VHH binders against Type II restriction enzyme MwoI (mwoIR). Designs and how they scored, part 20

Target 1, 363 residues: Type II restriction enzyme MwoI (mwoIR), of Methanothermobacter wolfeii (Methanobacterium wolfei) (o59646)
Amino acid sequence: MKNPKFTENQKEIEKEEFEFLQKLNFIIKESLELFNTNLKNSMKFINYITLPIIMASIESKSFNPFSEIIEKHIAFILNSKMNSLGYKFLPLGYSSDLTYENDNSIIHIDIKTANLENPSDFKDTVPLGINQSSYPGVLDCKIRGKNIKADCKKIKVYPNIPTTYNNKLTITNALLFIYPDYKEIIDEIREDYIAIRELISINLKDILTPIEGSLEEFLNYKPSNEKKRLEPILDNIVRGYFIHDKLRHEFSENVEKDLEEFEKKIIGIAKKLKEREIKPVAILSISIPNGELAPHYDDEIVSGKSWGSSFRYHYKKSGNSVFKGLDNKASRAVFLHINKEYLPVLKKYFDPITVYELTEKRL
Below, E stands for the ipSAE of ESMFold2; O stands for the ipSAE of ESMFold2 at other seeds; V2 stands for 0.75 times the mean of E and O plus 0.25 times the DockQ between their complexes.

## First folded at step 7 (VHH; framework vhh_nb_b201)

Design v5 (from t1 with D31E V101I; at its last look DockQ between E and O 0.75; V2 from the best seeds 0.00; counts 0 for: pae O 4.2 > 2)
Fold by ESMFold2, look of step 7:
Structure v5 (fold): chain B 363 residues (1-363), chain A 121 residues (1-121)
Amino acid sequence: as target 1 above (363 residues)
Amino acid sequence: QVQLQESGGGLVQAGGSLRLSCAASGFTFSEYYMGWYRQAPGKEREFVATISWGGRTYYADSVKGRFTISRDNAKNTVYLQMNSLKPEDTAVYYCAADEFIKEYSGSYDYWGQGTQVTVSS
């Protein structure tokens, strides 16, 4: 035989993992309307946050303006609802920020977002940090499906999360939000913002009223790095002009015209961001196997090249992912929500698409 | 209205073969999971095979290597080729369709009327 049997303890672990997955799925599915309402409420303030979003996008060309907002609203829902499941919030620092306990278990939940245009972040797999799993990763030695080194599969890379905390079982879950790409909206204005920052830089000496203190003292101050000194000053002037309505009429007439044109572009981008549907393309709920279930999931939880600090759970690597030790063979990965507008695109990436059914008795 | 019409059932000797067909209408066939389930006398309905809209196939352990599911999107028809039949395969075989697979094994939204398969010794 090639398939070792599940021990009684391993079957009990999977029972607990399945029961928690059902409770989590119920809470999230029941909260989708609240989540959408909270997102719409955030969008009421888009005019006030569009410039900060544009400024933040300079630090990362692949910046997604709503990823953090989505994650925070879901985290709020979880923190608000987990008491109804009998769990107490238990932050542990160098682990998941969404950590909970009851008498029997310590729960780690990670909220993950993935761009629909980057399928390696969601297609049949979910990335895991070393603090997001208790299952050791098997070193993946394959190049295009062939093993390079015959003994690679005996090598394990260990995560930070133990299989138990004292007598409490570790349960780990991921909520994966697949969202549309917003890059084209932000890319439209990013270069314009860079040009405005350069315009301000060239015209620093034209400012007639310092935002705070003497600008001439800034220019004559001798820091260790002139470029480092200018970046905060430029950002401060941008915030003063566009957010706080300061420095108006302090630039030359030609510079003022360019600043006002950019202000119109900010307003246009805010309209585009407000009109963009920001709810997820799909929400996938994933139960990550506990490390005591080894070796049953060794083919599915792997480590990257060079013994990286991350793992992947291939929840579809062997077909439809299931709780292998349970008689019902329930899925470890289920869709809680699908935006049907995107179903043709999702069908390129997922086969099968397994969905959660809401019932009155999930809790 | 969704309709699933099974055909091809009957009486066959152990070790023999049958091919079941299921003609489908009332939905976009090429976008649906199609499947076969069976119910033996006095037992619960059980999964036999599923084929996805993309052609990926899934089988119950009891039929792997003996049964083959296939689909013809031009004819809106799914097939079950059953070889090396055993008396234990005696059951009513149901065609099923769903846009998705449900998180609990074996459930579908649409079902055919069933076709009897009887395997004699």
Scores: ipSAE 0.236, ipTM 0.693, lowest interface PAE 4.1, mean pLDDT 80
Fold by ESMFold2 at other seeds, look of step 7:
Structure v5 (fold): chain B 363 residues (1-363), chain A 121 residues (1-121)
Amino acid sequence: as target 1 above (363 residues)
Amino acid sequence: QVQLQESGGGLVQAGGSLRLSCAASGFTFSEYYMGWYRQAPGKEREFVATISWGGRTYYADSVKGRFTISRDNAKNTVYLQMNSLKPEDTAVYYCAADEFIKEYSGSYDYWGQGTQVTVSS
């Protein structure tokens, strides 16, 4: 029943945050066709990148093959379009990768991606680090899942980013891309790739007998775990064989048959990846409150994965995600895009779904 | 071709109750957000209540605990049960519908014609 009042300065901060959010939303929404075209252009080359995608999938079991492509294309759009908002690119080291300035503000924009099958990464929340927001984070008094004491106070975590830089207001936004899970497609072939690496390893001596060097000499030169030293060699041979048509017919007939069967699997995976929609399931634009707005958003800040250096903004925790100092008239979190094939799934995770629509085309 | 028709308004004494209805047609009712807004003479139209397609409800602070929004998807109808009415509840009440909530509240695509509610002392 008690609610602290917003000061006039805090209301002005929220007005500036809202005005920038509207500018950003207009630019991104107007650029969705360009984004889609850029993605389609990348997909014209899927046959050439499928093996690299498979090889990269070994590094992470939750690997999403197009996350990096999506992030790069939207970052390019932002870097290309921010000048139409009157902003100059200004990286500051301990800041978001997309940091900009004009005469009045310093803008931090983070591009976040989330897998549709992992809702903790996107459901009413966005992760933050101490280099991305000026709002104080929190440390939770909970230890190893034990209940905290009733009078345990949360401890503020102060970020590296100030609420202003000199007289320029800090504004922080996130663009959250939710994408399909490609796990089923990639899992189909990941184990086959591991098996091919082992097959090459067993037969490696026959192809490295030339005078210039031997596998045993290379592996024995630097004392380390043999398998870790061998993996780059095997990966190099895989690239040479399948991408560059080198070393063909240097293995026995049975080995060559297994390599050819794997090559057919690569082609099949490329077809499956091309046929599956690579575009985001949804795109959310989120205005993250400036630290001068404390304590008004404290109940929407929770501890993150890395104690003391990360936290989450729960943009739905206090009800609808709104600019509290603007009489709750405007949303801080807005969908810029929804792939309608996934709308039933999205309705399981989001209520309400607030959408930005172009009603006036000006920058 | 979307149509929203309110009913159930009228004159009531303070402390009394009214139940508003809004019959909807021309869209897939079960997929839409439905809401109630009100406008007193000389005042800005203001939010009263909304109900999502999944049944989640939202209320303005001024009516919370007194008003209840509900929907009947079989009848394509939303209701507003208004209890403990006060003179300041006097307004024209509008039914509204949208497939999604727009970025700025009160920007629903479709509106009814309104029904008058008058609360006397």
Scores: ipSAE 0.197, ipTM 0.678, lowest interface PAE 4.2, mean pLDDT 80
ESMFold2 (binder alone), look of step 7: mean pLDDT 84; pTM 0.855

Design v6 (from t1 with Y104W; at its last look DockQ between E and O 0.75; V2 from the best seeds 0.00; counts 0 for: pae E 3.6 > 2)
Fold by ESMFold2 at other seeds, look of step 7:
Structure v6 (fold): chain B 363 residues (1-363), chain A 121 residues (1-121)
Amino acid sequence: as target 1 above (363 residues)
Amino acid sequence: QVQLQESGGGLVQAGGSLRLSCAASGFTFSDYYMGWYRQAPGKEREFVATISWGGRTYYADSVKGRFTISRDNAKNTVYLQMNSLKPEDTAVYYCAADEFVKEWSGSYDYWGQGTQVTVSS
């Protein structure tokens, strides 16, 4: 029995998942102009987050400075609109940020952002954390490029989210926002920021006097799993100097000159970020199968790179994943928005590109 | 002004072959998904085959191995080679085009007028 028949319960689950997907797609699609307006309004205040953006850019190979802003604006839209769909906001602690309920279901919505320049984050799959699915993932215990394997047939990747909360069905969705990389703007100043950190480090003796031991010993101390004391101290001094106007004139004249020149560069970067329109390249809506649908989606939900603490949903690898238990074979993954300027690039990554239509099959 | 014009339909004996053509104009052909659908009398329109801009092909189970969809981007034309025809293949065949695959099958932006294919026993 390689492909068992869907039970009546499993068909009802897919009906509910499909109906919610349509409701979610409708409100997001209808709210795109509001979302874009809200994002532009946040960008009016980019000058207050420009330095934190620069500081964060040296900690990550892939960086979208707007991911939390996007999440908060989507949360506002959903919290404002979900009551009309019969749902109310229900945060559950260490669950997804966007959890809702009605009489029959508990909805988990996860917002993901991906840089267009990093296709492993969006092409054919979406990575899932343990709070982002109720479907156990297949654990892959083979190391690529090595002859090291374990027998993992008895073990799945087990999520935190149950298939039901009492009698309420768990429904899980992802909203995937693909954005252009802001690398060119941030690269302009990254090396200057690194140089400023080193300059401050060399001159810490002007502002930091140890009580016991040497300054070198203090700065190189590494408590437990923390970084050396130096790194958080440098970050704090940068914030104090440039955000809070503290520590001015505590360094030598030559150091102060270099800090002031860097401040001018921060202002220039803020101007460039403000001028850049914040427009997603694409927005995808993805219905993630409930765990009671096992084993029907085992070929699509597999272990991730973290060996047992994450998994992937292959929403596209063999064509779009569909509601396999429904006769309409509707896609579980659809595009809600495409920036036409990027369509040639998107066609390199997606075939087919399946689009949600406001006037088609909504009812 | 989008135009899709099918040709190549007609009467054929069971086991025979036909090649349908669809000439397209009014859009950038190489950017579009092209497809063939068919409708028998009294039945709903059904999917036959689709070819992406990148050349990937998709077929209904009922025609796999017998029908081949292809495209010639230089001529702005999509083809359906229909072999081993059966009386059940009798239908009006429609060419369809869309910039994207729609969430629901059979929902294309542009449709041709159709060409009749009749397979006699």
Scores: ipSAE 0.291, ipTM 0.711, lowest interface PAE 3.3, mean pLDDT 83
Fold by ESMFold2, look of step 7:
Structure v6 (fold): chain B 363 residues (1-363), chain A 121 residues (1-121)
Amino acid sequence: as target 1 above (363 residues)
Amino acid sequence: QVQLQESGGGLVQAGGSLRLSCAASGFTFSDYYMGWYRQAPGKEREFVATISWGGRTYYADSVKGRFTISRDNAKNTVYLQMNSLKPEDTAVYYCAADEFVKEWSGSYDYWGQGTQVTVSS
């Protein structure tokens, strides 16, 4: 009356998933020194990117100014190392961030970033979209932890990714980067930036003559939406003034004073961003079960925030998630990196903290 | 200098109980996972139980419901209460310590010398 035993095919799937997880963990762990060096080098240029970071923050409430740098660097490492190990990059649509193939498998790797201050993004769970797993998800019978009805039946959420592509096994992984929260720093200056944009908008006529080209002809064109036309112009003037030293002293004395005060605030923010540094708190590597392993992992896959389009792999829900069909019972989720400065905070959210050890091998 | 000293082993009839102790020194005890492993002659060392810095416990399936691991941070000591003992529990029991759990069972940084537990029929 219980779940069937693992079939031989299911055991072989888990063996391949485990072997790939080890390869991935080795690649990332081996590359941490280069990662740290490149992040240090990027901070030399923080003064040049701080204003673009501030400008981008208005368009995204969840913006993390360094998540893209982290993701780009890891993608660079993976692309280099995966090709060297016989995995070819595969530009699939409707798939994870990075997809690779060899003769036997199609590899899907998704790079996730999470703020340490938002534990729901990383604690015991990793969010999955329909392009990030072949294992069926679940529509929960619960709203905020409470059952909708007594006889509510869970509905399977079927992802876009098949369990195999022809004869090639689908293998899916997530790399989860936990980093310090930068939102507090950016929030300090957001309202000041909005005020500066309005100040420039009110005083546009002060600068129309200095702007080269046919700006006045452009403004005379009948707009489909007046505010849409002004937003790019304001952004252009902000970049011109603060990045390119154009239009200096073209505004009135009071406006110039306010612009100079804002410039000092930009410098202050750059110092705060530099002091926080671009460094991960932790890096967690996660093997996501293939859909052919159902029902063995059903208890560890639950509904996400967006019913029908996302779900979560709870790799610690009732204990450590392991490769249940393998004798070694290795963990499906391991830490590749821990910044010891943050270890007291990590201990609050993780128990156990299971780590990958880099081992020496004979060549 | 890390030291782990087990005690409390001995001879017990099947169905009996023993309590093992492991006194630790040379590290910040409250920061470490503490564990118990055992090794019968001619066999590989096997996992028995682990307790985290926060008191969360983990057990091998073969001992669940019979063994209880606990810790006393004031005394820098971890305990293994062993009830309903079986002849197959006969082994040398080792205390182990590590700052983290390793991805493979049985990999700890520090080990004690072991204490013999013998369960007679």
Scores: ipSAE 0.267, ipTM 0.714, lowest interface PAE 3.6, mean pLDDT 80
ESMFold2 (binder alone), look of step 7: mean pLDDT 83; pTM 0.846

## First folded at step 8 (VHH; framework vhh_nb_b201)

Design w1 (from t1 with E103Y Y104G; at its last look DockQ between E and O 0.70; V2 from the best seeds 0.00; counts 0 for: pae O 6.9 > 2)
Fold by ESMFold2, look of step 8:
Structure w1 (fold): chain B 363 residues (1-363), chain A 121 residues (1-121)
Amino acid sequence: as target 1 above (363 residues)
Amino acid sequence: QVQLQESGGGLVQAGGSLRLSCAASGFTFSDYYMGWYRQAPGKEREFVATISWGGRTYYADSVKGRFTISRDNAKNTVYLQMNSLKPEDTAVYYCAADEFVKYGSGSYDYWGQGTQVTVSS
């Protein structure tokens, strides 16, 4: 590696990236009050969506049941504000979560979630997919914990996103939301949910009449090498019974009693989810270097553990987290929100903690 | 009522040393970033050094290797040891405090009145 000087074009690229980071920070920071108000208002409906959250969380092994909802709401706010400012939304098929166009740039914004219990996903680093950077990553050709390595100096991990689109500069950003884990709440109902599915399964004969063949043959059939017919049928009956009040009294009295007891447990989980105060621990805003800035960020943008299937941007808390070609030494990574209840934990992972302050002027 | 009181400024010959102190009250000192800034006449205030609650230090390039920031949480005091002083270090030096490092246009929440440092040739 060499320490070459920034070209004038590279300095202009960093100026554009810095100016957009400031615009994005302003938009998000200005919108946090509305975000919090809308989230609190939506919690009045938690009783109606708790079962869908339980089903999705157990099936996907995802234990932050509100992550997708919160991320969608931030994306909606951002899209609304960007459109009002004259940015055109671009639904590109192989792009980041949100893509916009203005006169000079094509802007890619990814909204990312990290679990507070997994610091490798947020501590001075952010994971990137192949569609979330234009900067070729340095390839790590060793196997961790083994004395096996190769010389990979001649190849890089090449992303899907180009450095420009028809002379418009590619700008890439991440919004990183750090959440507490909700696994303990979902785990309280996991075995009960599994038991209710089995109870419905062994009593399906009360509501399904086969025309040809046995009921067992029908339920065990796999129409497309995916799930057996039993699985989507059970999901459907669970939704019908607990969400739509259908199939009530179609099972025996003992089965109905068990189903009603499970319904009480769903209500208990909904109460616990409502009491938890669904808020991020922190929100980080990150400007990801454009690929034309190579080799200046080669130490920071490297292949992930899958050798070319993913990247990481190591935004260190000093020196390495700045716009290296700009005199102002502004950070590429900054906190937009901190839940002060979690400050002791955040201080284990971050020093310094740099916070964006709202200004009166947009950039 | 937050107070930051600087002391230790004065006149020093080039190449000499000086130690600034800043006594703080009115907040939980151990939870705050403490910093030093300076302002020469007709110039904007500029960053000199910051020390975190955990003791990690940050310096402007112009002072790195010559200045050392430190803190004593038992005395609620932050220090700036200034060695190898140059005439260009002449300025009013301000103590500052904040819960966080402020990005961009942000400013520290609390400031002292400043102490004059003059470095003669």
Scores: ipSAE 0.275, ipTM 0.694, lowest interface PAE 3.4, mean pLDDT 82
Fold by ESMFold2 at other seeds, look of step 8:
Structure w1 (fold): chain B 363 residues (1-363), chain A 121 residues (1-121)
Amino acid sequence: as target 1 above (363 residues)
Amino acid sequence: QVQLQESGGGLVQAGGSLRLSCAASGFTFSDYYMGWYRQAPGKEREFVATISWGGRTYYADSVKGRFTISRDNAKNTVYLQMNSLKPEDTAVYYCAADEFVKYGSGSYDYWGQGTQVTVSS
């Protein structure tokens, strides 16, 4: 295959992408202490959110209980710092909430979280939604597990984000936060929670007195062809008992003992979560190529795990994640933070590890 | 104390070859990126090649296809095989070591004293 040259316009696009990446890297790197302080403040209240985290985990396979907290703290920092640097907040819908503009550009920043135990979400790659890139992706002909004989390269996955808005260049970035796995801590108590719901279910007679008929008839009532779902009643009782101190001593003594034993387990899990520090294993900043840079990144931007609804940016698995049109060959994927405790495992997944250092120039 | 000692420089005719060596001590060699930089008189020091702890290699465009970097972790030594040499390759070549590839204003942590390579026409 031919190595097409970068046009002057494409070189200018990469220069703008690189310069914004430097600004983003500076903002996040300089703000790490504020980020840590904000996390510590949230953790003061872990006792109040641990039960809700456990209850939410029933449906989750790759649940990260703190991802929302992290995302909101980063959004706060960015909204403050970007405005101070002359970028105005510009929510556009159908994109991340972190959209900004200045005279030359419309900036989209997506905050991504990944579990260290799921390398496909972070190893030399970043998943992208249709609203998180302007670069069309190559269609994966094996999405259904069938081999398709058509020339699928003529069909692209087209994103919603344009390469420009009027005269302003679209710049898209990801901030990727890699977390340790919390599944072991949550799974330790998950089966106990399920058992507590069952215990409450078979002992509802202690707290529910039907006016007419039997308890069984009440609980199985289906007045509009809708199945009655007992789970909302059980979850309500759990919240009442453990969060609001209601219904205490209204069950039999044996049931109360089991409920209090579970409460001690909740407290133990809260302590384990607090001790595990919510700091990311690593923070990466990733510049996603603008669609006008086609075809230079065609090998790196392909359809994701789902047919036609997502992309992945493979920023060169062998460590060649660079601005291909710039002479400096600067990295498009840069580590802003590394927890040294996890460095041996990170070396399994990343080579090179490119680390940002603060520049002497004012950003 | 960290030491990087280059050797193998000298005078060579255009089109010829040289092999540079850099012996390292004072750090865990297998954990570091090892690299070569060069500086011609009156010019800024420039990147030539880097090899990771995992053996992956990276080259400046000006030397790609002509130079080969390699490492021998048993001897704590990194090599630069330079083929098809040109007069513009004339410079002092420096061995360097770092735990990471630096982005921005970063520089390698450790440097050798340099070895002169001169390519005559």
Scores: ipSAE 0.028, ipTM 0.583, lowest interface PAE 6.9, mean pLDDT 81
ESMFold2 (binder alone), look of step 8: mean pLDDT 82; pTM 0.847

